# Designs tried in a protein design chat: miniprotein binders against q9h3h3. Part 83

Target 1, 235 residues: q9h3h3
Amino acid sequence: EDGFTAEHLAAEAMAADMDPWLVFDARTTPATELDAWLAKYPPSQVTRYGDPGSPNSEPVGWIAVYGQGYSPNSGDVQGLQAAWEALQTSGRPITPGTLRQLAITHHVLSGKWLMHLAPGFKLDHAWAGIARAVVEGQLQVAKVSPRAKEGGRQVICVYTDDFTDRLGVLEADSAIRAAGIKCLLTYKPDVYTYLGIYRANRWHLCPTLYESRFQLGGSARGSRVLDRANNVELT
Short names: E, the ipSAE of ESMFold2; O, the ipSAE of OpenDDE; V2, 0.75 times the mean of E and O plus 0.25 times the DockQ between their complexes.

## First folded at step 8 (miniprotein)

Design h3
Fold by ESMFold2-Fast, scan of step 9:
Structure h3 (fold): chain B 235 residues (1-235), chain A 80 residues (1-80)
Amino acid sequence: as target 1 above (235 residues)
Amino acid sequence: SETIEVTVTEETSPEEVAEEIVKALEEGAEKVRLTAYGREAIERALEAIIEVAKRLGYRITVTIEEEDGKVKVIITISLE
């Protein structure tokens, strides 16, 4: 929640991104192989740094599933970071609109729905549902963290390619709910992650753009989605 | 996910408790249970709930008990 904590989280995220990933790539692998892959690599059992008792002997940063139509585009992250440092030294106001414009200028548009779950059967079941939705084409790409510490929660990230495309973000939420997910979801643009901006930051920016809560009984959508930046209910 | 227990005292910041509740539920906790003993602690717990209630989808349950001649309030917050 302070600057040190934000830097520590950014360092851990970078290490995970740099370490090897376990990937099911639906662009090159038949969908019929997914169930066997999920059984081999349940996220509750895959360890962050490898363990003789786990499916992996070597470090794993992320477990990911790529959809058939997935086309990665992280944009110009280096240009974004350079522009951000220049902005901080310029004395110009730093607002959500300023960051949005920086992201657009440097084509750093991806974002993600986040859910946090304890290690166990519920996590593995949720991940399997998300992975099937990705392979079946309802979602573009997703990843889940490996087990880093005893009792610690793991995160499932479901990506969309453009956080400024509200309809696309809402369609991803619907697909997550259709996969049977009932927990709280929060949506964060990757621009905030690349710049190390978390909940408590000196610019008072809210890195969470949307919040989705499961709606019990009778909703065709299955959730209520709040635009946290504008404090407007979208569903 | 599990129930997170939080004790609210007469010295507790309502804003800090509100952030802790939101963070716990966002990180997958099923419920957050606040226990407050005595008038000043109860008032601080209620102030924290007001901040949480500004968000959609929260369910709040309040139980009032008496212990050693003082009022004890247990507040459970959950999603849905």
Scores: ipSAE 0.000, ipTM 0.170, lowest interface PAE 16.9, mean pLDDT 80
ESMFold2 (binder alone), alone request of step 8: mean pLDDT 77; pTM 0.708

Design h4
Fold by ESMFold2-Fast, scan of step 9:
Structure h4 (fold): chain B 235 residues (1-235), chain A 82 residues (1-82)
Amino acid sequence: as target 1 above (235 residues)
Amino acid sequence: SETIEVTVTEETSPEEVAEEIVKALEEGAEKVRLTAYGREAIERALEAIIEVAKRLGRKVRITVTIETEDGKTKVIITISLE
């Protein structure tokens, strides 16, 4: 069961998804316009609820970049949620393997690499690098949260199509590292989000399936990636 | 009982983490768990904990677990109100 803080965070996340997004869509907009768009909407300056002194006067839930090949596919979320309710009432053990099977059965396969950064130049620089990688085709889609409060960290989410596709997850990690990002990255399948399973949950499930750590001189890839669900080092 | 998980890196502001921890505990979280890898991250995590204790004006319980992974020190710090 989720505590008060988890419910508050879930409500904030839902509100962000429902509020308007600022989108650079490479499927319809020339790549040459990206730099001007990034200069107009740096995530450290775009405010969550609007402010006359910021680039936006109205609420913004997310700032996103869609790649040329991006094709949204959320799978059968309704079927997933129904199956989850049935599983809970069945009394059967709830494990990472069981959730993985529900996700596969209902085609809810997307996931994301997450990085958290303080508002400022480093956040804006990291986002610009990720956005360019998306527009250039090395990543498929990404979004970054707007600035909600002074001192609060913002999150960059880099999506992959299939969390069970290890090569795809690792290729996204490599592209993130190539963009100059060196902080710890965590990977979360969207199935956990749709089922309301967060960092604190009554089933003691870890929603983080992969971790990536930058290694300055050791890795040919520039990072060490761990599959936390299977306790296996991938790189 | 809710546990909030936070990863501290060499780029993490101790003041930002302290604010996050204080907010979580004041909003009813049972505990907050900080994970930090390497010297810089560990130092940032420790500074955040000191700041939390000062800002709350009440006793806090801290549990520390130290592990070694790939030649680097990993510290897991769990914070709760006493």
Scores: ipSAE 0.000, ipTM 0.078, lowest interface PAE 25.8, mean pLDDT 78
ESMFold2 (binder alone), alone request of step 8: mean pLDDT 83; pTM 0.775

Design h5
Fold by ESMFold2-Fast, scan of step 9:
Structure h5 (fold): chain B 235 residues (1-235), chain A 83 residues (1-83)
Amino acid sequence: as target 1 above (235 residues)
Amino acid sequence: SETIEVTVTEETSPEEVAEEIVKALEEGAEKVRLTAYGREAIERALEAIIEVAKRLGRKVKVESIEVRTEDGKTKVIITISLE
């Protein structure tokens, strides 16, 4: 909180998507090169707009790792946005169900697990674990934000192909936990991101579908996953 | 803030759970929420908290204690953090 509005934050996110990305693409780069790439570009040191003292002199929007089987499909985002505008001007109720149906109709199905961490060793270690899981095939694709503000948290996004596929979402959570991640995770469908629906929206919709908390019990470790839409524990 | 969940049963090893809690706190967890149902589980949860404090050599702060009755037994939810 520095006085910026939701519109300003959305504009910054769009700018990041449009600026150059640092990508390790396992479809074209041998897995043996990953450790050197991670050492060269630790997220805590890569700066958003470039700095002579950082690994980058030019702006970087995102740092990403693409898995060997990664095949991007964002669906019909323009059709989704047009249908959303029509829905807003109609007298019809706006509910999680109507947004889900719009997403299915326009094939905008991807979603992501989000984790927010302060810049430093823990962020870099978490990202390295996620990146290895992507290259090894346990996850499909992930990205992490560069360092934008002094003391501000950075975000790691771990994507799944279909937010309506509960098993796929839970399998991604398990792979994240297996990578050593212990922080709070929240899952958000990309449809909410494309439509600009954030926590404090006018329809009181919860854009988070799932929440994962690290759990210890006996000598075993795992996670508890809550389905926010139905208020039901899944694990 | 990041909170990890711990379920303690009458079969839980307080020492093993304390080791995992200590590691989780060192790796960035801010709070730990321990849930225990029934007298034996509650005792083991308290033993685990004492063991965490002993191993870290630091004061453990109790943020909250929630007490509920379910099926005639006491359920306790204890949330802790470090100083």
Scores: ipSAE 0.000, ipTM 0.126, lowest interface PAE 22.5, mean pLDDT 80
ESMFold2 (binder alone), alone request of step 8: mean pLDDT 84; pTM 0.812

Design h6
Fold by ESMFold2-Fast, scan of step 9:
Structure h6 (fold): chain B 235 residues (1-235), chain A 83 residues (1-83)
Amino acid sequence: as target 1 above (235 residues)
Amino acid sequence: SETIEVTVTEETSPEEVAEEIVKALEEGAEKVRLTAYGREAIERALEAIIEVAKRLGRKVKIESIEIRTEDGKTKVIITISLE
């Protein structure tokens, strides 16, 4: 997010979404095939644009695992974008509350826990844990970015259906921790992604709603979750 | 008592519950235990906790959260304290 404009980040996100995905779909594929699939496509080795030396010779936008109950619902993204353009030309302040209302009105409710890890064993191990939790039904859907030509960290995204359902967001955090993940997690509603709100946005909005840190002791769930919009600890 | 008990329902005003919790904590309660059953009640409980933090100007820490499923609905018991 640092070092790029929101336009550059949005263009890269669109390109990844349009390129082919490698998908393990638990709705149609037996769970017994997951370990072989994970061994074939470790995210640290799958390259963004293909390489004869990697598992893929062709471009890959995302590596994803769909749970048995996965039912995609993007909401009305076109209506959201039209309303956003109208809001930007209006005299109304652009706040987290205003964006929340746009998201609710247009049913763009999904969000995701994000973790950024360098290519290597820790990334592949974390992804395997998340993928197993999705296939076993503790999480609904997840994806991980392939290795970029320019290098840098890769991202694992773990989705929830409704960012306004705080309990659902916290249940997903708990399941991620139960899968053995101990790194920093941040939660971002997809409405922010669709509207190009990143770390360095023009409206000076916090780009994430929640932050989760693994903690020894204290919380019964083994994590400390901060509501960043209100700057209060939830767990 | 060191811990006070609060039940939050779909009819509960987060602002009114927050005022009750603020008063108890200012009077020396060490912990507050909130029980909520169902998504709407749980959301109101979380809103009340956020409102407590705003009114006190202090961090509110969730000491524990117990999550159970009963009759197809989620039940939570949230214990909070001040940092």
Scores: ipSAE 0.000, ipTM 0.184, lowest interface PAE 20.2, mean pLDDT 79
ESMFold2 (binder alone), alone request of step 8: mean pLDDT 84; pTM 0.809

Design h7
Fold by ESMFold2-Fast, scan of step 9:
Structure h7 (fold): chain B 235 residues (1-235), chain A 82 residues (1-82)
Amino acid sequence: as target 1 above (235 residues)
Amino acid sequence: SETIEVTVTEETSPEEVAEEIVKALEEGAEKVRLTAYGREAIERALEAIAIVAKRLGRKVRITVTIEEEDGKVKVIITISLE
């Protein structure tokens, strides 16, 4: 659709990490319960701070689905932050390469495909497709933001465990497309989120590594993927 | 017009493949097609393409066909100048 990236929503989403999450955990819950859970908690209706008229009366930070094989590993975020401060004071160039090396050194390797959709049927349908792909094992884990009081787009995040594994990132894109998703996707390593790399950052870094656009034709669930770091277009 | 075929293995040097691709394209080949089977071979192919893009100073168009064969991923990558 629209080539928009809502980086301001990423900051709001990080703040939401402190509030309770609504989680479907396929490691402990039978897959047969997913459809009822999705019907109970459609993201277009779940409110960020609670509302007696919504599915939740209390604040919800994220709505998440964990795959059967999901094993969370955030790495050493504290060590990453300390190393980042040292890098900034050192006078060394701040480049994608130096950020990649910091991430590897501190095992902060996860990343995510992002999609931004307006509240409504399309969002709920997209989330249901992603959630099923997670429970069926094509994706590892995903989350979606609840509806904010002032409206605006909601974000679906589909995680991979290692942003340096290019093949794994591309496989996740293929699985998202196979789930019926047609909107613009962008891929962001979590290290960029932890270090505050967003659009118009002071180091002039592109805040995403990949961009994926749906390709129409012949029932193919394919996409065109642009590698922003190397200026290479993959199709 | 001409398409040059190259097989990338887990033992192939990315720099060697990049040199072959650059030479073929500079000599007027329309496309270079890389075939890589398995994760390590695919990583080497992608690394070679990154080197090619830097050396040619232009955007490179890559068409990727991903297939699964005997529990491994097989990738056919077609590269052309853009």
Scores: ipSAE 0.000, ipTM 0.206, lowest interface PAE 19.4, mean pLDDT 79
ESMFold2 (binder alone), alone request of step 8: mean pLDDT 82; pTM 0.775

Design h8 (at its last look DockQ between E and O 0.02; V2 from the best seeds 0.00; counts 0 for: pae E 9.0 > 1.5, pTM E .590 < .8, placed apart)
Fold by ESMFold2, look of step 17:
Structure h8 (fold): chain B 235 residues (1-235), chain A 80 residues (1-80)
Amino acid sequence: as target 1 above (235 residues)
Amino acid sequence: SETIEVTVTEETSPEEVAEEIVKALEEGAEKVRLTAYGREAIERALEAIIEVAKRLGYRITVTIEDGKVIITISLEKELE
């Protein structure tokens, strides 16, 4: 059942959020220490539960880098969740527009670019590039999942402050591409994450707002960003 | 060869800019170049451009330099 799969994924995400994180915090740590930290904790080798031979002996939920200007503010998440429950019982239509308005009303505006990579050199290289971009100020905050015991793809999340700020989202895409990353990127507003709305949801909402594809050659060299809500290519 | 220049400010109506762009393209302009300074003006320019692109199926190239946006609209029509 797809419902059981979604419940298992939500439970694992919750457990990861509550386990210890490995954090490089540029607000309190000199930038000159970043390279040593990256070498100590490559995401392809940091294990979720501290397997023998890994650099960590204890569980790690996430590996994260906070930029110098990062100011954590998730907004009124409790109010958002209450309003979402009220909306569901109200009989009013649930559309992408109503989700956008809920997010604006409750100031839950952050979102993230996502990329999925197999463990190994490409993942570690991509993470290192993202981490440097965060510390240098081109990006604000990023995290990457540790290596799961079963293996499989890992995820890098690169956050932006306001999913309604198209320019800010495009600037983050550009910074990611400047770090040499060429894989598919998808952008998900955090409102969908806080409400537990994933691809297989009963309202047929699309949690992916933008897709970014890297194109080499021709006049359109670079990233091409598709606005999924409007079916418009932005760059 | 014909490029129509449009300046967008924080006081500019995105809807009026979108209509201006559509008219210019229908009257034979090969390119429309928007210049916007500041985040508010840039957002208004993007809103106008997205509306044009939705209506006409154009591809938009956005370039950001020193806090301004230079937008070039190339004619890329949707196939039937």
Scores: ipSAE 0.012, ipTM 0.432, lowest interface PAE 9.0, mean pLDDT 80
Fold by OpenDDE base, look of step 17:
Structure h8 (fold): chain B 235 residues (1-235), chain A 80 residues (1-80)
Amino acid sequence: as target 1 above (235 residues)
Amino acid sequence: SETIEVTVTEETSPEEVAEEIVKALEEGAEKVRLTAYGREAIERALEAIIEVAKRLGYRITVTIEDGKVIITISLEKELE
């Protein structure tokens, strides 16, 4: 596995965001059409660049599902980026607290649960479960990466409106678990994405705030959620 | 991708292992392969790796072969 620098990951994410998306929008499309759409565009078969024989002939950045209550709100991303550049130039220490304050100040509060799965039936099944949960209103919005030429794992992202709202983050975890997902989940604020803070960043910041592990029995939520910054179990 | 090899012995402290891993990562290593021999060395290596992983969010693979533990730390591709 080729290691990616934080800059390389940011560039790839930006490129994917700029390419066309395959979207099921529950606000405009009947829920009864979801199964046909999932069958037409299974994530394990949709290719990043529209390879011959794939369901897509053109490049696809993401496959997404929008719920009935979905309203895009990214906050002041440009102001956030300008403040971040100024902060780097100042030479002041950068901490998770600094990033949280920047996010709050610029109203960039969205975050996402992430799951990484190998291409195949398990991925497509997981995505179908998430897509149904979004259409049914248990989740607001989710997306999945298309299959890369080199293979590797695909990522499913399930969004929440506010990474500082612990209850909202936990509720989304519960909904993901209720959809039948049992893999490891990590939670990443979008502010970290917008600032190019990925694994192995120069500031040694952990880009994930929470970790969810599936648990059989005991908890009503079916998972244990760890606050990684404080090393505290939330459930 | 440059893989850095770190060997852990019974005399190696968890702190020393952690420092070597961090140093390797700071030097731009994409993968760190930790090889530990013996039970005590394995436990120390695991403690060090868990600490690094918690801080940096790396993928960790643990394999046990012929009385040695191989721990591979690698970057995971994150598209978001």
Scores: ipSAE 0.028, ipTM 0.319, lowest interface PAE 5.5, mean pLDDT 82
Fold by ESMFold2-Fast, scan of step 9:
Structure h8 (fold): chain B 235 residues (1-235), chain A 80 residues (1-80)
Amino acid sequence: as target 1 above (235 residues)
Amino acid sequence: SETIEVTVTEETSPEEVAEEIVKALEEGAEKVRLTAYGREAIERALEAIIEVAKRLGYRITVTIEDGKVIITISLEKELE
C-alpha cells in the first residue's frame, strides 16, 4: 500500500539493469574458475551501491552466470511497449490471454523461475548450486540481486527461453530441484515484467504463471507444480 | 469404476483427446491414463489436459511418471 508500488519496482529494475553487472560467462571463462568467482562474490555480501568492506566498491545491478550456449533474445520489446499502450486505450480486456498474445506477436517469450531468500548462508549456497547447474549445462542463464540498503530478501532468477513451452518450464524446475534447491519457486514471464505486472497490479492479475513446491516423500516428479492460469497441478 | 487408456502421439488432436476424456469422466470413469512418448506427444497430452480442466471447471491433478510420460488424471485433490 504505502510500501513498494509497481512504479517503484519498475524504476528499481531499470536502475539495476543500467548499473554494472558481475558476470561469470561460461562462453569465454573456463568452468574451473567458477568456485573462486563464487567465493569472491557471494550475493549476501555484494552490496547494491558499494560499501567499504564489501566485495564491491562501486554499484552492482546484478550478479549473473551465463551458460556456454546462452544466446539472449529479448524479442521486440519496443514494439511490445507500443502495442501495450494501444491495448490500454482500445477497451479490449487485459487478461492473461491477451498478454500472452501480445508476447507471442512481439516474440517476447523468455521467462524465469524466481526464488526469494534472506541474505545469508542459505542464499549463497542456493546461488552456488544454481550457478554450477548453469555452467554444467543443465540451465541456460541465471542472476541474483545484490544486497539492498533497506535489507529484505534477495531474488534468484533462473531463465528459460519460452514461457509458452510448458515442458521447457517444467524441465527447468527439475534442474533447479536437482541442484539441491528446496524453497518455494514461482515462474514469471518477462512480458509481465516489461509491462509492470507485479503484486497488487491495477488489473488484478496473478503476477506468476506457475508455483513449485519441493516434496520430500512421495511424488513421481519430486516437486508439485501448480499451473495457476489453467488450474492444473502436476505431481 | 474403470481406467481409460489413451495413447497420444505427435499426430494426435488434443481437442479430440479432451472430448474423449471428458466423456469418459461423465460416464463414471475413475481415472484416465495418457501415454505419450517424445516431446511433441507430451506437449499435445498437456494441451489436452488443460482443455479438460477448462471444460470441467475445477482443478485437476496430474501425475507424470519417469521414463515414459504416463499421465494419470485424478479428481481435484481433497484435503482430509
Scores: ipSAE 0.334, ipTM 0.712, lowest interface PAE 2.4, mean pLDDT 82
ESMFold2 (binder alone), alone request of step 8: mean pLDDT 70; pTM 0.642
ESMFold2 (binder alone), look of step 17: mean pLDDT 71; pTM 0.651

Design h9
Fold by ESMFold2-Fast, scan of step 9:
Structure h9 (fold): chain B 235 residues (1-235), chain A 82 residues (1-82)
Amino acid sequence: as target 1 above (235 residues)
Amino acid sequence: SETIEVTVTEETSPEEVAEEIVKALEEGAEKVRLTAYGREAIERALEAIIIVAKRLGRKFRITVTIEEEDGKVKVIITISLE
């Protein structure tokens, strides 16, 4: 019907993945070209479906920066989806642990730190910082959504290879903070995205595995990270 | 017997959550449970409930559980039709 549902969110995500991307690929493009590329394609001005008045006249699904060492690995998504359907019909409990095991079995291990910002200077500045960190090798890959025709917040996604590698997830958080980012960050394994599990779901699953909040107040480190899967603080 | 779980964060759209709540209840869910951690998330959860109250044409009950976690308030709001 109307409104935002898991099906609606999944359809939007699929459309964005299928539409063209604007990519700065550090594997084939000199780092010296990054500043010009960022000036040409500020996320607050790039429109989702194109506009002659924006930097793009054609649809753009994502704006992305690939690091010099970036090597894509999506795992066996088809096998994951088939196993998920079998699990749902089995009568066995569906828990974070069973999803983790499905992800490991099918090598669907990537995940991402997410930050949501309103269109404008702060978004463009945050994205530029993240993009530089990627090109300089502190982060592996990142993308940011274009501006939707309806308006609303845009999302920056910073990917890690393995959501089960806590050290790697925390190192990415540190690099994001070092880039000057102070907003709330949430970490979501891609397995939840491939299975269509969002905020509202019948299995009582929280798709957010970690949460990072910037804290200033005399503490040596400026970030507090919560492990939502195990309900424990890592800071 | 079905309970739908929704996590609300400072990035969550109150209007989106409200639509999910209304749809779930109209489609026969017994309960919708919102979990919100921290002031901004709690404010967004409350905004969503206000929208639900305006859109839902029938009475509903809310139950609120308040916990303190690491110096911040955690709120669990359970919504059901009367």
Scores: ipSAE 0.000, ipTM 0.103, lowest interface PAE 23.4, mean pLDDT 77
ESMFold2 (binder alone), alone request of step 8: mean pLDDT 85; pTM 0.810

Design i1
Amino acid sequence: DRYRITVTVEGLDEELFRELVEEIREFAEELGLEVTVEYRDGRVTIVIEGLPREAIEKLLERIIELAKELGYRITVTIEEL
ESMFold2 (binder alone), alone request of step 8: mean pLDDT 69; pTM 0.592

Design i10
Amino acid sequence: SEEEKIRELAKKLAEEGKLVIVVRFKGVDPEAIRRLAEELRRLAEELGARVEVRVEGDTVEVVISGVPREAIEEILERIIELAKELGYRITVTIEEE
ESMFold2 (binder alone), alone request of step 8: mean pLDDT 71; pTM 0.615

Design i11
Amino acid sequence: SEEERKRLIEEAIRLAKEGDPEKIRELVEEVLKLAEELGYEVTVTVRDGRVTIVIEGLPREAIEKLLERIIELAKELGYRITVTIEE
ESMFold2 (binder alone), alone request of step 8: mean pLDDT 59; pTM 0.423

Design i13
Amino acid sequence: SEEERKRLIEEAIRLAKEGDPEKIRELVEEVLKLAEELGAEYVIVVRVEDGRVTIVIEGLPREAIEKLLERIIELAKELGYRITVTIEE
ESMFold2 (binder alone), alone request of step 8: mean pLDDT 64; pTM 0.546

Design i15
Amino acid sequence: SEEEKIRELAKKLAEEGKYVIVVRVEGLDEELARELVEEIREFAEELGLEVTVEYRDGRVVIVIEGLPREAIEKLLERIIELAKELGYRITVTIEEL
ESMFold2 (binder alone), alone request of step 8: mean pLDDT 63; pTM 0.556

Design i17
Amino acid sequence: DRYRITVTVEGVDPEVIRELAEELRRLAEELGLEVTVEYRDGRVTIVIEGLPRETIEKILERIIEIAKELGYRITVTIEEL
ESMFold2 (binder alone), alone request of step 8: mean pLDDT 72; pTM 0.637

Design i18
Amino acid sequence: DRYRITVTVEGLDEEALRELVEEIREFAEELGLEVTVEERDGRVTIVIEGLPREAIEKLLERIIELAKELGYRITVTIEEL
ESMFold2 (binder alone), alone request of step 8: mean pLDDT 74; pTM 0.683

Design i19
Amino acid sequence: DPEEIARLAKELAEKHGKYVIVVRVEGVDPEVIRELAEELRRLAEELGLEVTVEYRDGRVVIVIEGLPREAIEKLLERIIELAKELGYRITVTIEEL
ESMFold2 (binder alone), alone request of step 8: mean pLDDT 60; pTM 0.466

Design i2
Amino acid sequence: DRYRITVTVEGLDEELFREIVEEVRELAEELGLEVTVEYRDGRVTIVIEGLPREAIEKLLELIIELAKELGYRITVTIEEL
ESMFold2 (binder alone), alone request of step 8: mean pLDDT 72; pTM 0.624

Design i20
Amino acid sequence: DPEEIARLAKELAEKHGKYVIVVRFKGVDPEVIRRLAEELRRLAEELGARVEVRVEGDTVEVVISGVPREAIEELLERIIELAKELGYRITVTIE
ESMFold2 (binder alone), alone request of step 8: mean pLDDT 70; pTM 0.597

Design i21
Amino acid sequence: SEEEKIRELAKKLAEEGKYVIVVRVEGVDPEVIRELAEELRRLAEELGLEVTVEYRDGRVVIVIEGLPREAIEKLLERIIELAKELGYRIVVVIEEL
ESMFold2 (binder alone), alone request of step 8: mean pLDDT 61; pTM 0.484

Design i22
Amino acid sequence: DRYRIVVTVEGVDPEVIRELAEELRRLAEELGLEVTVEYRDGRVVIVIEGLPREAIEKLLERIIELAKELGYRIVVTIEPGDEEALERAKKIAEEL
ESMFold2 (binder alone), alone request of step 8: mean pLDDT 64; pTM 0.539

Design i3
Amino acid sequence: DRYRITVTVEGLDEELAREVLEELREFAEELGLEVTVEYRDGRVTIVIEGLPREAIEKLLERIIELAKELGYRITVTIEEL
ESMFold2 (binder alone), alone request of step 8: mean pLDDT 70; pTM 0.611

Design i4
Amino acid sequence: DRYRITVTVEGVSEEEFREVVEELREFAEELGLEVTVEYRDGRVTIVIEGLPREAIEKLLERIIELAKELGYRITVTIEEL
ESMFold2 (binder alone), alone request of step 8: mean pLDDT 70; pTM 0.615

Design i5
Amino acid sequence: DRYRITVTVEGVDPEVIRELAEELRRLAEELGLEVTVEYRDGRVTIVIEGLPREAIEKLLERIIELAKELGYRITVTIEEL
ESMFold2 (binder alone), alone request of step 8: mean pLDDT 70; pTM 0.622

Design i6
Amino acid sequence: SEEEKIRELAKKLAEEGKYVIVVRVEGLDEELFREVVEEVREFAEELGLEVTVEYRDGRVVIVIEGLPREAIEKLLERIIELAKELGYRITVTIEEL
ESMFold2 (binder alone), alone request of step 8: mean pLDDT 62; pTM 0.515

Design i7
Amino acid sequence: SEEEKIRELAKKLAEEGKYVIVVRVEGVDPEVIRELAEELRRLAEELGLEVTVEYRDGRVVIVIEGLPREAIEKLLERIIELAKELGYRITVTIEEL
ESMFold2 (binder alone), alone request of step 8: mean pLDDT 65; pTM 0.554

Design i8
Amino acid sequence: SEEEKIRELAKKLAEEGKLVIVVRFKGVDPEVIRRLAEELRRLAEELGARVEVRVEGDTVEVVISGVPREAIEELLERIIELAKELGYRITVTIE
ESMFold2 (binder alone), alone request of step 8: mean pLDDT 71; pTM 0.626

Design i9
Amino acid sequence: SEEEKIRELAKKLAEEGKYVIVVRFKGVDPEVIRRLAEELRRLAEELGLRVEVRVEGDTVEVVISGLPREAIEELLERIIELAKELGYRITVTIE
ESMFold2 (binder alone), alone request of step 8: mean pLDDT 70; pTM 0.618

